# VH-VL binders against Basement membrane proteoglycan (unc-52): the designs that were tried, part 9

Target 1, 184 residues: Basement membrane proteoglycan (unc-52), of Caenorhabditis elegans (q06561r450to633)
Amino acid sequence: KDRLMFAGDAEGVTISDIEERTIDRNTPFSFFKTGYLTFDGTTDGVAKYWRLPQRFLGDKVTAYGGKMEFEIEFSGSGHHSSEPMVVLKGNQNILVHRVRNQEHVLRSDSPVRITVETYETNYEQLNGAAATREDLLMVLADLDAFLIRATHVAHQTSTSLGDVSWEIAVDRYTPDGLALEVEQ

## First folded at step 1 (VH-VL)

Design t14 (framework fv_tislelizumab)
Fold by ESMFold2-Fast, scan of step 1:
Structure t14 (fold): chain C 184 residues (1-184), chain A 119 residues (1-119), chain B 107 residues (1-107)
Amino acid sequence: as target 1 above (184 residues)
Amino acid sequence: QVQLQESGPGLVKPSETLSLTCTVSGGSISSYYVHWIRQPPGKGLEWIGVIYYSGSTNYNPSLKSRVTISKDTSKNQVSLKLSSVTAADTAVYYCARDYKWELHGMDVWGQGTTVTVSS
Amino acid sequence: DIVMTQSPDSLAVSLGERATINCKSSQSVSSYVAWYQQKPGQPPKLLINWASTRESGVPDRFSGSGYGTDFTLTISSLQAEDVAVYYCQQYYSTPYTFGQGTKLEIK
């Protein structure tokens, strides 16, 4: 089990755009509420993402069938971002999770705990194509990036991330793989 | 265990293009960021640039007009090209990996390759 | 560009005594500082990352501290094998920059 509690520092979390090309290490963080990493809003209109530290990366196939959870809260107004909420990158592939009906789930000044079960039905390709079990397992086998969206509305004044956890499946992981398809 | 090794010409003439290769063994270059760093004789370390797992690059502004970093994933190699070289480019050139360069220092380095710019 | 300045340029310390090397950045780099050890004819070796996190396999006599603009590498009890040039590096923003190096010798 991997977890971020934000009880006094950012624990290696940084901010970037979705491509990780413009990494912002100068974003001021505050810890007003115990367990939250916060920063003042955004003004440039580019979607920003919290980048999780290396402990959440690498070989994570045992996370298949488990779940990730995190709490977010924001202040602001305007149109909700259409960008993915979670971005997983691995083996040169990108899978994303999008929150449906997010205008009702994510409301200004209202904290929400988001739970994403680590199954292919909760992820898709960037172009919207459905992810297969094999797609997800390939990404998890060599996870290079784990991003959580930090921008939520057009006129955002602040955003907070809290209590991030990623749990393995209760049941023992049973791999099902491309090797069987290749040899047939 | 992951290892990096630089290779290239030991001598390059002024105004020519320097071409170096970093070969990775024990792992795939698709899994890490690879940096190029140089060290002139008797001096300190200078960061040249990085290539990300995605293939995107970022260069030191002082060298940006002359430098290109690329990779060939099928050969597990990262290449550095530096054009219009002068005596000031004489240095030991290192490649180094950083699994997540923004979160960590460079944990695996090649042994370095010496490049002398002279006629 | 962020300038990293080390002090002193060279330091002589007796075996078993504490060695302290300082590194100052021209602007805040938060905790995004690494420390490297380089022996003659060898590549640099990562000792400390994230200002204070010791790399796996590095002896516990090495420690890092600092935040913002002022950073310190400490060797609590100098061993003969610690003779080397030490570099600090910021990875807060590109271009990444190194200090000029501190040469550590036995007194």
Scores: ipSAE 0.006, ipTM 0.479, lowest interface PAE 13.7, mean pLDDT 82

Design t15 (framework fv_tislelizumab)
Fold by ESMFold2-Fast, scan of step 1:
Structure t15 (fold): chain C 184 residues (1-184), chain A 122 residues (1-122), chain B 107 residues (1-107)
Amino acid sequence: as target 1 above (184 residues)
Amino acid sequence: QVQLQESGPGLVKPSETLSLTCTVSGGSISSYYVHWIRQPPGKGLEWIGVIYYSGSTNYNPSLKSRVTISKDTSKNQVSLKLSSVTAADTAVYYCARGGYSYGKYYYGMDVWGQGTTVTVSS
Amino acid sequence: DIVMTQSPDSLAVSLGERATINCKSSQSVSSYVAWYQQKPGQPPKLLINWASTRESGVPDRFSGSGYGTDFTLTISSLQAEDVAVYYCQQYYSTPYTFGQGTKLEIK
């Protein structure tokens, strides 16, 4: 029953666009409570992402079948972003999770806990094509980036991320070609 | 059952660009990696490159300046372009599927096309 | 680049006897090695993945072993249909590289 947790330190967290073309390592963060990071909004029209630190990267095949959870809060108004909520990059592949009917889920000044089970049915390719189990397992096998969207509405004044956890399922994976077994 | 089939011109002139297409049936190219491999007459296998689920590519450094691999998901096709060809590019060209696994790093190529012969000659 | 070297270049084995083909990598590739069989006029066929995992439909007489830099493909009891060229391949690092091939013939 193990999980990776964000625990009140911002060490290694950075901000970038989805392509990681511009990585901001100098944006000041503040904590409004233990385990939460806050910064001001973003440039109009450019989605920004929290980049999770190295401990969330690398071989994460054991996360398959477990839950990823995090809490987000924002202040602002305007049209909701259509950008992905979670972006996983690995083995030169990109898989994303989108929150459907976002306007009903995300509201200004109202923290919301997002839970994403690490199954292919919850992920798609950036172009919208469905992800297969094999797609997801290969991305997880050598995770290069784990991004969570920081910009949620057109006229945002603040954004927060906290209580990030990623459940690790029982590790039954072998390099000899045996399938990964997922248990809790 | 997934099948791959290569197609393109059998004869290409020196200095021109070789264009090949790999057509996939029985499955989606969005579900796996597609590799290009070639084999000169009477010689061994040489890996040319791969296109991943995301459309990202990786090329053999010896060919990188001349090679482009792309895909059209709507047509379920992967294309190979090799520029400035010479007689050394004469070979059978294969496309192959690589990325189907329930585990880490399954890059073995389990489904291959029949191969298409390309001769570079004036 | 990782260089894969096979030995021998050619091998003649009597029907029913054991055939052994070796593959050495210039640096450690862990278990990220595949073995292929190629018959004249045909594309290569994947036999073994992850150094020792036999592909579905491949006869039990084929087995792979090894880790790091030394790998072996074994055919425990050679049959006439096994005459082919055999290739090892590493996929530990790009560019993926193949051995030069071992031609297996009946003695």
Scores: ipSAE 0.000, ipTM 0.447, lowest interface PAE 18.1, mean pLDDT 81

Design z01 (framework fv_fiztasovimab)
Fold by ESMFold2-Fast, scan of step 1:
Structure z01 (fold): chain C 184 residues (1-184), chain A 117 residues (1-117), chain B 110 residues (1-110)
Amino acid sequence: as target 1 above (184 residues)
Amino acid sequence: QVQLQQWGAGLLKPSETLSLTCAVYGGSFSGYYWGWIRQPPGKGLEWIGEIYHSGSTNSNPSLKSRVTMSVDTSKNQFSLKVSSVTAADTAVYFCARGRYSYYMDVWGKGTTVTVSS
Amino acid sequence: QSVLTQPPSASGTPGQRVSISCSGSSSNIGSNYVYWYQQLPGTAPKLLIFKNNQRPSGVPDRFSGSKSGTSASLAISGLRSEDEADYYCAAWDDSLSGYVFGTGTKVTVL
């Protein structure tokens, strides 16, 4: 049930590279478009990621079987980044989500709502190997980083992030796939 | 491991509707794509389409006007219907489990469908 | 419908290396992962290689995949009689918004 609304405030979101080696706490975000956090960065360098605030981190095992949803709009042209769209880090493990059929989903000046169900089948290791349920549960049990890609195309002028939510399962399944009540 | 059991029509007449069902055992139904592939006698593989466990579909453009896919999550089953069949629809039909990255890692044994007058 | 082009046949003797090519375009192999499936006579296809060059558990390292530009290759080293099968490459095609298979290659062990 965690959510970011961006009503004129970055709500603790910062920018970094995928390895979080360089974290920019002074990135100038604009709030020109109501409900969106806009980054006016270019793609002519290291790929940039939105870093979600602390309230999205920690013990998030209850998110298994739910979904993460967010809106992205970018302006730009050129080849699409091959980097992951979502990066989850926890217990010294890294799992990533890459957008299926990306060039058809992400188009310049066209807002897109991206939904990722929190199942291991939607995540992979950074090297491309499939994630196991154990891998995902280990990451969720002590989440250290939640990143969303902010640079999408080679000649990007801006990107906007809106209405980020990470919801628990609304089905009666546990993380192990047993038929037990989960928060609805 | 995970097993797919499939059943349905064996012999059809031209203009009838083909109906096949695939049931998933030994693994989770959620989070996967469930697909159909066919193979005419002596020919190669042709992708028919896929359905995500939530009901969202992608179909082969050449077939999409005749193809309907559905899921029954309470039974861990998914189904394929192909309308207005002709002799060209004669094939072995396979159901398969698809990953988010498009590959099919578990396959059913196939169902032979013959369309003849 | 767009399909990936493979040679119709390939052959070798036990222990030999055989290579199967797969040719596509920018909308399929050029932009997306390549997969390889093995179909033994009378059976369903089996995933042999995924994401260009990865092997599922249980697939011996004699099988390897590669991709360059709009083409891909499957190599079978140390050919064995049980490798006699049809091999299909596959990829997602952006222009069709669909999955496409290659024309297939029949590998015969002489």
Scores: ipSAE 0.081, ipTM 0.681, lowest interface PAE 5.7, mean pLDDT 85

Design z02 (framework fv_fiztasovimab)
Fold by ESMFold2-Fast, scan of step 1:
Structure z02 (fold): chain C 184 residues (1-184), chain A 118 residues (1-118), chain B 110 residues (1-110)
Amino acid sequence: as target 1 above (184 residues)
Amino acid sequence: QVQLQQWGAGLLKPSETLSLTCAVYGGSFSGYYWGWIRQPPGKGLEWIGEIYHSGSTNSNPSLKSRVTMSVDTSKNQFSLKVSSVTAADTAVYFCARGLKWSYYMDVWGKGTTVTVSS
Amino acid sequence: QSVLTQPPSASGTPGQRVSISCSGSSSNIGSNYVYWYQQLPGTAPKLLIFKNNQRPSGVPDRFSGSKSGTSASLAISGLRSEDEADYYCAAWDDSLSGYVFGTGTKVTVL
């Protein structure tokens, strides 16, 4: 369904901080690693995120029960970021996904394909509280931001994002199921 | 309330295959790890392994060669098989639900006693 | 295989504070969250503490957890007779790619 291939074009992806208050539109992207959008010049202590384009935003309730996949690679060393890997913002709420065993999953010069199923069990509130199904559905109903972390280690020299897809799972998310849950 | 109902063989002979099943009621099967933990009589807890609803597994290296786990998403069930059992496999076996973003089991089955004797 | 080391027993009288230590290594407690489980006699374990120091709904605040370096501790304040149980710490072990439990501590209320 929705997909980004990065065949020589950024396809509307930009870089920002988590609050989207500083959007970097001037740092050039490199496409010399085929299939990846590459950014050089990430700085120590500043968490940066790939911002997905508008077609990934809006009413995305049908994405519940599907999955998001993307490939990341970086070059660098030092302490791993404590920031979330995926950030979803919607209806004045924020839900985040954090990678388990990040230090062992994300290694320099080693591309990794990340899969995140669109279930509340894979997300938490920014303060660490567990997300409920209702929390996730409310965020998805009017999605304002979809961010993927671009800074992974303290002394990073480059970061790359590849082949982003977000599957809609209409066969696993039904009106009957929603009606039963919402009634309470 | 989510509840786990477990069942399987109670008495086995050495060399046989242990087979246990756990069924999930009152909650979603998808988005969780489903795990197995055992406890020999008078001893502590030993983690056997976990399976994600997609079929991806993680298992205890000391048991990995003998352990097979599976899921049946249409029935909201998951199963454990342990081959070539010995008296050392005598234990109470628990199934449990684990969260993907944290390594803990928040819902446990009541346990199934398995005795391996000739 | 790596296990987390706990004292085999701990005891106290009603109203006292009991602490249970849990010692691990850099591959488990040193790099991952610590969890604690309570097992009442004849029952399945129950999650008592998750993510080092957080409590599930229904767990009294007299139970608290902490973590420092490669060690963790469970504290039970205002000890009650119904706290008599076995307590297990647990953590993911990166070198094993698996979950490890502590050796367990039997808490006796005198």
Scores: ipSAE 0.006, ipTM 0.477, lowest interface PAE 13.4, mean pLDDT 83

Design z03 (framework fv_fiztasovimab)
Fold by ESMFold2-Fast, scan of step 1:
Structure z03 (fold): chain C 184 residues (1-184), chain A 121 residues (1-121), chain B 110 residues (1-110)
Amino acid sequence: as target 1 above (184 residues)
Amino acid sequence: QVQLQQWGAGLLKPSETLSLTCAVYGGSFSGYYWGWIRQPPGKGLEWIGEIYHSGSTNSNPSLKSRVTMSVDTSKNQFSLKVSSVTAADTAVYFCARVYYDSSGYYYMDVWGKGTTVTVSS
Amino acid sequence: QSVLTQPPSASGTPGQRVSISCSGSSSNIGSNYVYWYQQLPGTAPKLLIFKNNQRPSGVPDRFSGSKSGTSASLAISGLRSEDEADYYCAAWDDSLSGYVFGTGTKVTVL
């Protein structure tokens, strides 16, 4: 469906808090890491999110059953953030994805590719209640926000986002894929 | 299916630099760590390190001072260099694809066939 | 250096059950998933078990894994001559920020 590859351009990505109360449209980004959008500086415990552009928003029902992928890297130390990794907002509802055991997956100075299948079992409501298929489809039908967490540890000095993609279900089933990726 | 083909100098003298290359065929190079594991004759497996397609590396602390890894994304290749070799570096060296995801998986799912490296005076 | 400890050898006759232990610490097995690799003579290792107890496609049901606390085990039921190989457990180690392998166990079929 949609893909961002950061070849020296932010592709319309901005920074915000989870509520989108403060949208930073003027923060300078670094591009010294090929393929990544980088934000330098200490966040001092304030949760921040990469806010994806309009091209990822609107009617995204066809993304159900597909695969969302993105790469992240950070530098820093301290306790890992308890904030959601992915936030989807639509039709006055908010659904979030949380990375389990993130201290084993998210390591300082070690990029990782996060993969989230677009199924209700991978999302929950902000209060922790399980998402239903109806909840997810309702959010996808009129997507107003797609946020990816940019702050990962308490004392962070750098954060990067790379290669964001969100596929429709049919794109996931390919004969050229690995056996594990096409078994279902 | 994904295949790893590896090559490099097999016979070295002490103090020389070991250089090995691994090429990826039949699958995506991006989005994975690419790793090196070695096995001395009659001994077990030792993880050397890994490199991401961006060039970011993690390596075994006991080898970190002598190990350099690099990627060539235009050729879908990654390489290992070990400086100041001694007889203790004699081993079969394997390259591998490292599978990981946000569920906490972290394992080698595809392995090269191995390259024998002998260090002798 | 910290590695996962396995018995050097294990043996059985065809049809028997063989169990291989793997002992670690809180920074590796205690906090992370355990994996098992099979290495047939003269070949590269092959992933046999992932996520403590899951089998990849193509691995026979007679192989099973388990984890409890800081230890893990691999069980081979209905032992066959083609199972004669070296077996290695492995896990990520948080304190080393690296992947560690067990000392390895040579399984012989008598």
Scores: ipSAE 0.016, ipTM 0.627, lowest interface PAE 8.1, mean pLDDT 85

Design z04 (framework fv_fiztasovimab)
Fold by ESMFold2-Fast, scan of step 1:
Structure z04 (fold): chain C 184 residues (1-184), chain A 122 residues (1-122), chain B 110 residues (1-110)
Amino acid sequence: as target 1 above (184 residues)
Amino acid sequence: QVQLQQWGAGLLKPSETLSLTCAVYGGSFSGYYWGWIRQPPGKGLEWIGEIYHSGSTNSNPSLKSRVTMSVDTSKNQFSLKVSSVTAADTAVYFCARGEYDFWSGSYYMDVWGKGTTVTVSS
Amino acid sequence: QSVLTQPPSASGTPGQRVSISCSGSSSNIGSNYVYWYQQLPGTAPKLLIFKNNQRPSGVPDRFSGSKSGTSASLAISGLRSEDEADYYCAAWDDSLSGYVFGTGTKVTVL
């Protein structure tokens, strides 16, 4: 259910650095590419991240064993970023996903769909240490930030994010949940 | 005054795996790329690849299938493995620090190890 | 194959100016900064020029770099015997997504 389509609306997505020290809520996005949120603005020399809205945050333990998917496209040249592709922050912990062999996966003017299964084997600590299942579940239990890297190459002229989805592995719908919805 | 000390196996047989390690002294390990460059006897320099302290790598497409790089942040060390070696892998191997400015696209090696001679022979 | 092309050798006498060319393409020199490395006999390479024309601390001003289009040049003014070395240009190559070195130029001081 959690999905971003970018049909002429940023849907609450903002842009920030990895530490979220500077959150730009007024970034001029364009929608010239159908289904994509595009950033063509000048940068200030720090890696930028698409910051997902509140509905992707909070208790997301049910996302364990599911998958996240998103499309990215960029135009530009130069050295590839060493920054992680996905950053999850929760319970004062940070776990990241890095694209293996990214210089062959991410090419200028070639849109790509990234799929990341929500398992500890796809995440690591910021310092490169492997994530455990307990680490991932702890982060997901109170997710404070979900970031997707927006800067991919040094001489970048544009970057686009499209069709973001966050799938749960298990439908934990309960009779209690239905009773609350109907009766209250 | 950053210094790089490197070591590893010098003599290999065809099909074996080359393993080299580089240790960083006198400076920060974090915030830099750490790379490998090789030079066959009487030939020029060839970039093998790089690794960031986080473990993220970029490598020469011609070597990518055979190259594995790793870091040990607790020891300020990084390592190179090249699998299935042949006589063409005979070279002096250098480790180096990559200074990278993402926004300007500036990338260069400003500190180099002294080199390790690797010979592949039967 | 897809590398930066340099003349194999260049020579001069003490005090002369020597120039080394480096030819590339739009995917490397044409789009990215050029670097120059000096390799004295039996030693590791040393960064000599970065960002086309900048000198690191400790590199004499008689070394200078330039770039035009898809080509670059290193000039050594007031050539000295200690400049006898191999010189390599280098740049990032967008089509290879990797760093490439030139074929190298052996500078001999006669």
Scores: ipSAE 0.000, ipTM 0.486, lowest interface PAE 13.3, mean pLDDT 82

Design z05 (framework fv_fiztasovimab)
Fold by ESMFold2-Fast, scan of step 1:
Structure z05 (fold): chain C 184 residues (1-184), chain A 121 residues (1-121), chain B 110 residues (1-110)
Amino acid sequence: as target 1 above (184 residues)
Amino acid sequence: QVQLQQWGAGLLKPSETLSLTCAVYGGSFSGYYWGWIRQPPGKGLEWIGEIYHSGSTNSNPSLKSRVTMSVDTSKNQFSLKVSSVTAADTAVYFCARGKIAVAGYYYMDVWGKGTTVTVSS
Amino acid sequence: QSVLTQPPSASGTPGQRVSISCSGSSSNIGRNYVYWYQQLPGTAPKLLIFKNNQRPSGVPDRFSGSKSGTSASLAISGLRSEDEADYYCAAWDDSLSGYVFGTGTKVTVL
């Protein structure tokens, strides 16, 4: 189980665009809200993403069948752009998760906990094609980037990220079918 | 509707510094990357680098030590300098707008007409 | 070194279909969108295909793109004399933190 609690520290989280063309390792995050990392956005109209630290990367095939969760609070108004909420990059592929009806899920000044089960049905390729189980396992086997979207509208707004966790499934069973607890 | 107008010195001697400028008309300067691409005679396209309106740059690693880019947001212009030129820098130089779409993909959708640069002794 | 490899030339007669391949790696085509640019003789390049297979307004539907794994292809159906040009694929490369172009393909209409 990997987790980020943001107790006054960014814990290695950085900001970038989706292609990681510009990685801002010195972003001045604010901590106005206890347990949240707040990004006050930009006026450049480019979608920004929180980049999760190295401990969320590498060989993550054990995450398949588990779930990723995070709290997010958006403060602002306007039309939400169609950028994905979660981006996973790993060797030969980019898989993205889009939140259905995002403007109703991510309402202004209303924190929500987003849960994404680590199954191919929750991801698609960047071009919109469906992801296969093989696609997702390939990405997880050598994860190079884990991005969570930090900006949602074209004008400058504030977005807060909190309590990020990536959990493995309890996937060890005895021959009689009993689950065994797995801790990471 | 958006157009790029470019200019600069066309004839240089080895060891001199190449200097080119590109001006943006008919559209917003902010929110885009502004890039440079070159093409030696009879050869393919080579990406030189890009600059964001804030001044942040990315450059081709093979050229990075010789390349300097800058922006002048008051004039909606951006510029390229290549130091210590040699005959290998002889090329047509293009400026271009790099657009990041809402899904995060990036492409060059507007190009200048090109400036021919010849380096000869 | 070249990062994206294309055949140096392709040819056809009017009305035929021509296909141009573009080969990359996991750090560029394998994880990023592919773009195609057309360069008519004596002109600046023009965006022909973006997001692997989308056409800007004004580009005929005779041009189509596709991507599979670390490779991409541009197809030109109903080849016309005005399609005689150089064609370049392009993609962002994560390992270089830079934009890379293919080696280019000269399309000749016979």
Scores: ipSAE 0.005, ipTM 0.451, lowest interface PAE 16.0, mean pLDDT 81

Design z06 (framework fv_fiztasovimab)
Fold by ESMFold2-Fast, scan of step 1:
Structure z06 (fold): chain C 184 residues (1-184), chain A 119 residues (1-119), chain B 110 residues (1-110)
Amino acid sequence: as target 1 above (184 residues)
Amino acid sequence: QVQLQQWGAGLLKPSETLSLTCAVYGGSFSGYYWGWIRQPPGKGLEWIGEIYHSGSTNSNPSLKSRVTMSVDTSKNQFSLKVSSVTAADTAVYFCARDSSSWYYYMDVWGKGTTVTVSS
Amino acid sequence: QSVLTQPPSASGTPGQRVSISCSGSSSNIGSNYVYWYQQLPGTAPKLLIFKNNQRPSGVPDRFSGSKSGTSASLAISGLRSEDEADYYCAAWDDSLSGYVFGTGTKVTVL
């Protein structure tokens, strides 16, 4: 399992729009002891995404059948975003995960741990068409981008991302599966 | 094989300021929180606070008004100051490395500095 | 402010199993990982258990940890004379935004 803990380091995470047209490499981040990577809200009305670092990219076919988990928190008010929560891009394809009834799952000043099992039933194409197993495996075989949504409400004052993990291998010497161990 | 070496004034009078320094050898200073823990004679451990290499701090609320922590990244050192000391501040003071912001554990400790406050 | 509560002492003879409890609240043990530290007489504490039940390199498997709800426990199997020490549990406390230690348990090997 690969993991981001944000122990005073952004670990290569950057912010962008969903199309990655504008990549913000200079966003000032702050860190909390709880392991959150935090930035201020947005004013341009464009959805922003946390871009995961290179170690979450490449050949990730072994992640099929596992799960990704992450914790998010935000402060703000207004209408909830209709944008996808997770975006995977690979082999010229884009698959997304959307949170159903988001207003009941994500609430201001309430951290939420989100779990997404890596199966085609949890992903769809941008236009809403269902993903097939072949679609998901093709994207995972050469993953170019892994995005997690960072803007959740219209009048957001802050957003935080914490404890990101994605099961890519199971190591019996790490019973909780939080990190891929090389050796002891 | 990271090691912490600590030093500072060991004998103080009430109302003075306690000042301790801890130096990091054999490992990276950046990317970790660095903490202070104290232990009064015959008593248990009390967390004082921690500082990141950027200067960001978390402190025990009961001590926050008297505690100042700082870092010197060029020397791989961090320091603790406790103002307006009283006999209740008599303790062995330890510096330590906090391995992660998610996992709040101190995996490397200094040997301790005995501080005595007497009139 | 909240404090993690431990029994003041525990004892056993060589080869026996000793268990040390640690009681907290929803803001500390209930929400966060538990850690255990061993302090031999006259020395600095040493990390013994992290993330509820994991052992650092060099810590023998005789030491094990567990957590349930707002409580945690440290077990020492095959007790040896060199295990005579003070043991402290610890956890982050969300309400205090700070790290909290237990009251400590002195383990005596008879």
Scores: ipSAE 0.006, ipTM 0.457, lowest interface PAE 16.2, mean pLDDT 81

